# VHH binders against DNA primase DnaG (dnaG): the designs that were tried, part 29

Target 1, 371 residues: DNA primase DnaG (dnaG), of Nanoarchaeum equitans (q74mb1)
Amino acid sequence: MAKFAPVQYKYIIKAEFEIDGIVDREDIIGAIFGQTEGLLGMELDLRELQKQGKLGRIEVEYKRVGNKTIGTITIPTSLKAVETSLIAAAIETVDRVGPAKARFRVKEIVDVRSSKREYIRNRAKELFVQLLSKTAPDIEELRRELEEAYYSKQLIEYGEEKLPAGPLVEKSDEIILVEGRADVVNLVKHGILNVLGMNGINIPKSVVELSKRKKVTLFIDGDRGGELVLRNLLAAGADIDYVAVAPPGREVEELTNKEILKALKSKIPLEQYIKNLRISINNDENKEKYKELLSKVFDTKKAIVFDEQFNIIDEKPLEEIDKLPSAYGIAIDKILDNETYAKIKGKYQLILALDSNVNAQERVITLKDIQ
Short names: E, the ipSAE of ESMFold2; O, the ipSAE of ESMFold2 at other seeds; V2, 0.75 times the mean of E and O plus 0.25 times the DockQ between their complexes.

## First folded at step 13 (VHH; framework vhh_lunsekimig_d3)

Design R6 (from G6 with G103R K104G N105G P106T; at its last look DockQ between E and O 0.64; V2 from the best seeds 0.58)
Fold by ESMFold2, look of step 13:
Structure R6 (fold): chain B 371 residues (1-371), chain A 122 residues (1-122)
Amino acid sequence: as target 1 above (371 residues)
Amino acid sequence: EVQLVESGGGVVQPGGSLRLSCAASGFTFSSYYMYWYRQAAGIERELIASITRSGETYYVDSVKGRFTISRDNSENTMYLQMNSLRAEDTGLYYCAAKSYTYRGGTQLYEYWGQGTLVTVSS
């Protein structure tokens, strides 16, 4: 049973200021709200955040030194590190209090929790410098850039291919395998630290070797591309134990915490996932025969040749596809590419494949065509 | 139309007193920071005292303890009470009003009076 958890402050922004004049306290607070208005968009508007209880009371302490007002401000926030850093950067843009020139500088961002405190302090200072040098019209783009920078720093490189990975990938007996770097970043952001990505490489050798030593859950997108990733992994000899699938039409890199946890909890054994795959049926009288043959080659790394009665004549691994005899048709467990087509051109009247990247002279039927 | 009009200047002997007034019109007086500046012959205008909207004050060291700035928002008038006057207090005394707004972009509003002459002579 789920319970209500109270929201608590996570960070405290501490900034110092120097004002070239004697000013009223309320004008210090007013300048912070007034000069940051519109800089960070509605979601990070300081007045709105304070109304929502996500910013605490702004505390101001100061003293008069000659014709100057010098002091500090303290702002508690329940926001995450990235949003807190953006607010801190915006405060440094305040350059006047009342009629007096002013300078604000963030001294530190204090982590009320003990976790990740040193990292956040150091990284927030670095990102602050970067933000001061830029004018950015899209706050969501800035948020994404800061989040990528923060969570990318927590990644490690795995294998000689320098694959993106979470920090616990080598220590864990179980691995979550994802397609790319953005997926790894999103899972680490949500606390999944035993994750490995296949960034920029079809099927890395390090992934295949790791899959033989550890239990692997493949976490794929909910579209056609995710199914092809699985097929490529199996063709390369990877030992995949489970499959988790993003919601239909969704990519792993864009999932919320709830969607990630739900998908991972609903993982199924590889064998069950393969059985659950569906092939759409086009309005063709022989579609059941095409479906039967294509289903028979799915995930086998083989090709099957058949006669006009759809009887199987011969079957060989894809590497030996050129050794298959000419026949009425051929079914292959592969995307029909130029290399493969060159080996079978002119030998068959009908080609059944997972998908096609070529405009063949023969009739080509793919999984999408017989859904 | 904005006006700041200083008055109360004159000739006084060392050790004497003068009270300057700055009458304001054409703007919301209570929304402005108010300032007294002094300009001796051949020297740049010098800030000598200021008072915030809420009444907090500042004085340069050369006048601290001798001059008192005040404001009366109901009369739209700022005052400078000058006691224990010295020869070096001689000069033109200017009233200034300053405010800052964030709407429609950031703007500094700044108004000045014409000045009132104070001469401290033996």
Scores: ipSAE 0.571, ipTM 0.877, lowest interface PAE 1.8, mean pLDDT 83
Fold by ESMFold2 at other seeds, look of step 13:
Structure R6 (fold): chain B 371 residues (1-371), chain A 122 residues (1-122)
Amino acid sequence: as target 1 above (371 residues)
Amino acid sequence: EVQLVESGGGVVQPGGSLRLSCAASGFTFSSYYMYWYRQAAGIERELIASITRSGETYYVDSVKGRFTISRDNSENTMYLQMNSLRAEDTGLYYCAAKSYTYRGGTQLYEYWGQGTLVTVSS
């Protein structure tokens, strides 16, 4: 059996109320418990917290002005700042006391050991959002929806495709081009207003046209998805000046302010980025195996299928390439053209060829890439 | 069946007194806030006095000091003692009972009597 024991309280919630009628004190307290039940889950239920000694007695002071009851409530808590802020927010949902309409507003949360008004108000809000994102099913979705709604009001639509954009896209001589709406929202959230989004990897005509008029920095994710976006932009004829890359394994939509600014400061010319992609292939620990497989097919008129360990599984003449099984990779003794790609599309993760005339979905490594 | 039945109305001279009663049945009287309303001819019904479950009272300024609201939870009855009556106190007097629950969302329960006529002869 839990009991209420003496404990040092860390915070005091102070809230004001106005009630449209004369009510009993016990009904004010009852409304707080009754209307917050179930809002924050069992762990932060006010009755449970009081039973555990983590909430003190709710103190109520009020005056009657005509047919109204106005006053304040004071709730001591030994909880941390985040939990205290959640409880304070829940109290503001109370809209009736007894039979009367009511309005509650949190005035302040006082740190018992010290008081720092701006820090407490700002930090409690930040921690509240962080807690929702980490602990409750569907709260991550709710937080995302709320942020989308809030910052979407600051976005404009660009072009006939109605692309998501920051409000300064037309006014700025430079734009930052990102993959999708979530990326635009995140950049606008952090004060970058000359941003234009696309609809995923399909390149809108409005983007190509804009790239011919303005300096464009492409800001991409740090994985293969970002590389694919760049390839599709170049194939569509877009004029890209710089590339900024999110940290490895990170997406633009999830970056903090510091990470965004660092990535944009570290942008590089397109030509240098392309060179760096080729250097990355040279540092691939499997580069020599790619060379060996290409050497084995060279001048044989055959294709070879191999596993993740680069062991040959099967081989057939190029005329029978469609009869080869699906596997990790394939090496072919020819230039990858549309006819050949149609026969092998989707069967392999890696394609080794003498050269390529095709923008394949799969990773393609050619003799030029290996050097 | 819920009932609120007012009684005690009648004709009285200015300066006189009347005591109204509101007998309640069909609900738990002690859990309800109780109210007296007055309606004069051609005028919207107005709240004149109320009493909470614990006995705290409210009076509109026009009756404060002259009217006294009370309740007897053992007899399920609310009263209004009206003293120093004036011609403008003439009207139909209604009792009302209000309660609430927060379970399954906030719900209000509200019941009214039929009224009892008070006439202060000019």
Scores: ipSAE 0.563, ipTM 0.877, lowest interface PAE 1.8, mean pLDDT 83
ESMFold2 (binder alone), look of step 13: mean pLDDT 84; pTM 0.826

## First folded at step 14 (VHH; framework vhh_lunsekimig_d3)

Design J1 (from G6 with T52N S54G; at its last look DockQ between E and O 0.73; V2 from the best seeds 0.66)
Fold by ESMFold2, look of step 14:
Structure J1 (fold): chain B 371 residues (1-371), chain A 122 residues (1-122)
Amino acid sequence: as target 1 above (371 residues)
Amino acid sequence: EVQLVESGGGVVQPGGSLRLSCAASGFTFSSYYMYWYRQAAGIERELIASINRGGETYYVDSVKGRFTISRDNSENTMYLQMNSLRAEDTGLYYCAAKSYTYGKNPQLYEYWGQGTLVTVSS
């Protein structure tokens, strides 16, 4: 099909330059292409973008002042704001035109439709500051940071704790519960607007109350932290219906659209997730060590502390548990309750107990978990 | 082998004229920016005139209107026509050629001649 539509440019990059010499016009344009080659990756290569019609002609206006060439460039683009800002930042790295030293500074990025002109101006200023503040930014990191700043403006605050949320949390019958603000931003970026974060608060009261009114899917990172978050939510009385897990080794905040949708479609009922956790503990390479330590304390009224190789360091009666040294782990001959936990909190990374009534920050393995 | 060879220097009376030449070889002359520098006794080299690839020129104020830089890409030669010479124009005159390449191994190519002596004296 041979229909041709005019390319409607979205943004115009305007940059100023000062060059320490009387240089050819063509070398100004050549320096922009030449010094940005390979800098932004193949998908944002300026020469390729111009071939595709996504960058317009670079227009140059200048005057000669003594041994200097001073002027401006304008570059129309049909790219989105983030990509346009990346190109603008790359242009500021141009420091030589022909043999002469040069300085480029982005003056502004203009929204062609003018309705967003003020936003674009503010973002162009931020880009300049961000470039100067970073010595060797990763392009993917920069893309993420710019998108985070943009989409974070779309978030609302939920509850008295002022939790980060997508705009549809109250109106939706179901919510996606995530661990933090960066997760909320990423989901909103990908069109998931019924999301609520817990933003550094262990378990907010507003989350518990909302969970009793709506269907909740807990969406957690693909690492070992998910058990703690779920346990804390359940101990606080939250009504969690489903669990979705990011791919192994991946965090929710970094997932692509495909990964988010796959994880949410593969969500499983809470009951099944808990069963899977017990199976995983049973396949733990140290499972037999946990059994050995628990059997040694069983019916002794003692607690035993051990190192990372599961060698016993010390043991004392439960009444003297506060006198045991800090270590990798502790095994106790009782149900872990609030009184006991207060005496050992922060001293160990692993707690082995007969059972637990406590929402401990440390990893807790009980007899149920071993079975 | 890159060479820049200046010629045309000599002794001239105040108010006289000289024409300097800089013959280039070993590089693509038309791709280079060309420069004349002057070094007077006890003073560091100073740029006095330049000409870009397209022929646009720059002159320091002290020689503007008296000196004319030009280039002939077909003969790989740059020239400096010096008129109304003054005693203060006495010195060694150097030609220089500069070009810059971009990419993963960016490099400034900068070549210099040995200089040709101009003496303005009665």
Scores: ipSAE 0.647, ipTM 0.904, lowest interface PAE 1.5, mean pLDDT 84
Fold by ESMFold2 at other seeds, look of step 14:
Structure J1 (fold): chain B 371 residues (1-371), chain A 122 residues (1-122)
Amino acid sequence: as target 1 above (371 residues)
Amino acid sequence: EVQLVESGGGVVQPGGSLRLSCAASGFTFSSYYMYWYRQAAGIERELIASINRGGETYYVDSVKGRFTISRDNSENTMYLQMNSLRAEDTGLYYCAAKSYTYGKNPQLYEYWGQGTLVTVSS
């Protein structure tokens, strides 16, 4: 049992017309047959084609506008494209309907089979999506599994260690280096195709060798685990050019497209990242000084700037943080967010805050860091 | 030979009525589109009403609602009923008949009457 009626015609000629008079419908049809008679020979004579069933019923739709008749005609044909085009051109030669001047113009020739296939394709997509939405909780888990399987197949193996990589890692002059396979899959899913993963904490020889030939950005998690990865890379002799860091408490494998791009745009040179790590010394002297300054600002709604000896230079309410002078460091009674960071960027070497939602170029120490 | 003979013109006061007739001979009346044209002094002849073979009509805005065109194919005659006449309706009223033949020797046939004078004056 066929789901669709068999297609009888191959093409539909659609033409528009404008007639300078109020003419009878019969004269519109009569003009089409009468003014094309003999133009294309007997094989393409419109009356003969209609008798043979190769030309369908001519449908005419029109309206009267003042002393004009304006409308369209529709002519189905089972002829091939060349013959259909010849008939369409012949229709454009019709210049009179009854006693009135007329103008005919073919607007389009529609391929009936292609229209049917396009409808089926589009409707099938709609029905499939509707089916998926019916079981949203179960489908969400399945969608994750299907996406992982799909994007995992886009990965290539790099080097003798068979490292997970995006398809452009060998062709790109720059690569993004991530810790593991899940990170590679997430970056590839979001269009970052020049990515290379490391498999475990042992630094692959292929990574070290690649780092000597290409510019490398190490993209690490926003926690302390990423620091260990960097230290191991440096100990193995890898040539890392930049470091990008996921937002605090976030892992690279879970980032959205926006978070990935923001982190990569905010990458910093390795030398600066190492400098920040070296001045982040967790010892009794520095820890106590950081605690003291954070305690002084805590629950005050203020910010305090201090010198290299940790002496307070100036103090203002958080609302006036942009009016504080540049100094060695600043301590704020707030979570460091993008708005606040924009006001203090570049003025300090050290930022003490309750917590941080930003990857600052300066060293940031939070309550969590000094526990 | 083709003849179109208008009649029914005359002098009438504003607000009055006239009925024009166009008697046709020498051609197959039912095959022709029929028209009334009006010509005021010094003005080009203008179409004011038409009726196609099937009886569908057109009126110019200045006469719509006041004039009625009709045809009687059995009497080979077209009519124009003119009501609520105005001074601006003064002029010569012509009937015209038009037909187009298709095929190997296409030809537009167009015939005109001599006109009938309508004068609207107080």
Scores: ipSAE 0.646, ipTM 0.905, lowest interface PAE 1.6, mean pLDDT 83
ESMFold2 (binder alone), look of step 14: mean pLDDT 84; pTM 0.824
ESMFold2, look of step 15: ipSAE 0.642; ipTM 0.905
ESMFold2 (binder alone), look of step 15: mean pLDDT 85; pTM 0.830
ESMFold2 at other seeds, look of step 15: ipSAE 0.636; ipTM 0.899

Design J2 (from G6 with M34L S50Y; at its last look DockQ between E and O 0.63; V2 from the best seeds 0.58)
Fold by ESMFold2, look of step 14:
Structure J2 (fold): chain B 371 residues (1-371), chain A 122 residues (1-122)
Amino acid sequence: as target 1 above (371 residues)
Amino acid sequence: EVQLVESGGGVVQPGGSLRLSCAASGFTFSSYYLYWYRQAAGIERELIAYITRSGETYYVDSVKGRFTISRDNSENTMYLQMNSLRAEDTGLYYCAAKSYTYGKNPQLYEYWGQGTLVTVSS
């Protein structure tokens, strides 16, 4: 096997330390390996990475100042920026060297292959490691956060609302429309570049205008929040051609490449999705509870508020609907109109009404919905 | 059973010398940092010197130049040579050994002797 063969490294982690005592050099290195063991899983374990040649020799330089050891460490890595940043953050958790207390701080992560402008860009990313909270509980959550920061720089801003978009949104005849920035980032990460994000329930005018001149596939989460997004888009006058839905219980922002492609391949025309939605409501496990509550208010000119177990909390005439307390849900003996909605907006999560001519932010179930 | 036993204490005149020994058993002596502490009447123990596994030494200012710490890993024994003794050096001298275990259940192992009395008096 080749001796003295160079190892190509992408990044160099530079960290400083202060140790409350005089310690042996071997104990500095031992503490780094020992106190990071198991923190990032076996794929990012420092000993394993060194065995694989992905982590270079840890270089330690220090001075003794009174009863303290103060110095720096330098760690070359061939890993990507995200993984390098995670390792750098893990090194900051080292708080003992031998019997002595210690403090470690990453000062910079140097990109050994970048130009002058790219060096500034990568150094800004590397300084982000110094701000990362040490109490973050989930490695996959941390990885997602760092990847979002990285891929967000590849997005463009679309329209006066400065919507997050992939770089091909203006040039493509077809657009994939998603709920938010995190969804756009995930799709761009997986090579879907004709994607446009929205700002939740507040449908941007630029989205409505774009939908009238391009073919639009709405790609929504596999939960009930996707129903609200579609309702809001239709109420705003958007021209949606197809709907693609993430697997049940999954969000678009967390999907793998294979899941994204499967969902987009399985897109259905809007009209078929609406039909399927009516069937899904009929299979709701609480359907009989909705019927019961609506039957109780029918032709009474009253409204009833109820808790999550569908127990009635309070009841008042419709004229006094504003005097009802906030609760899980409300059932009303009328068509939900703008006047009534203004009095109950934000007080309930579920609204049961005879019919609706309002695009409410809450879930609305009508007599037609429960047949 | 871990054991640290100090010896060599006694009464000495100002300007005199004493050599303390700390004999260890029941643990891997060479894997520990070794410490001398001093406790005068009514005062908490204070660190006066220590020596690392590789032989690097530390001394507090009040004893630097007068005291010399050393270790003999083949005899499992640490020493403190005390020269130019002063009245304020009077106290109970303890040896200690410390080592830190890393991993999921990190622990500082810390062992202490019972002390040997040093009295510096005219």
Scores: ipSAE 0.606, ipTM 0.878, lowest interface PAE 1.6, mean pLDDT 83
Fold by ESMFold2 at other seeds, look of step 14:
Structure J2 (fold): chain B 371 residues (1-371), chain A 122 residues (1-122)
Amino acid sequence: as target 1 above (371 residues)
Amino acid sequence: EVQLVESGGGVVQPGGSLRLSCAASGFTFSSYYLYWYRQAAGIERELIAYITRSGETYYVDSVKGRFTISRDNSENTMYLQMNSLRAEDTGLYYCAAKSYTYGKNPQLYEYWGQGTLVTVSS
């Protein structure tokens, strides 16, 4: 009786072919052996390697398309990478199958052990999540917890602030800057590895420094909170090149792969984003409140500071504008000039003025903007 | 000595049928892909059908559904059943056998018949 000789394969050669004719299956295999015979010497002769158990069974899959035969072959080998690569290259020299002309092209060489381990890891995680979804209420929270636990081990810490980051943030010429850890986890989950988080609204010194030496795309939520993040970054001196925005009402941390890629492909230069914000003021839901505040300060020679609900916090003459507290916004009965801006820079997120001749980093709304 | 001999040609009316035969001697027919070609007056020889060693068939569009190729390896004979004949089918019909060998001396072996005349009188 014939004996079984177990062979552990290391690589699988995957190649595609196109044959200008209808041919028998055995002629495809015969052409591979026949046209590589003697090409690489006896040590790499395919028939000899198969006798030695170093090549596995050649699998052929194909279909007929008109007067053509199109398909793929797979060849398992236990050889080392260099020898496997030489055999793969030799297969590309096959130019006939039976009486018909043919073309072969290697698509890839697959590392069997790496592929199996990756499959097992991914499948085990899927099965674990399925088990939890059947037995636990409120699975959405649990799903987020599992994702955080899994991907937290793939994150690195960046800078003295130990910011959450993807593993490629140091090596990449470009980074994607996001607000917090949950955003970083979501982007890493979807294969975006050059990402850096800021742990909320506080602008870390490491982010500012990195932005001066790398190209930065700020990826913000689709609500108005993203505008505040941008404003604070610019006030801190960060060098932002592009802005990507999540779909309206969506947060970066919850986006699907398609939404992430769409938003990043639709990124726009910082200057264009700022221009778009100013053009949309007529559609701003708070437009009437801006108008009311400007009306209250108009022709009074005063400035008024207000909170996020547009409640007045304090009011002082323009000459004492530097004595007003920091707040969400300020309205002034004056054209915003360099002298006035120097006194209020960085204290507010929103500036309402009669007009502006300053390229302020904060959002500026003027009388022209709200008429 | 190797020979391919066609037979069965003749004169036939449009819409009629004719069966061609190609008999081989001096070689193993079963090792070859088998072909029918035709040549009309003033035109280059054209492939019309072939059959592989395992029996898979190919037909050009102009004869598909009207012609049937077959082989009988035990008799060393190939056939072409031609139905619904048209004036455009008039010509010399050649059989051919082709095989490609690999190895030290790779070569395409081809054997051709002498042709048999088919005339479809319109």
Scores: ipSAE 0.515, ipTM 0.844, lowest interface PAE 1.9, mean pLDDT 83
ESMFold2 (binder alone), look of step 14: mean pLDDT 86; pTM 0.839

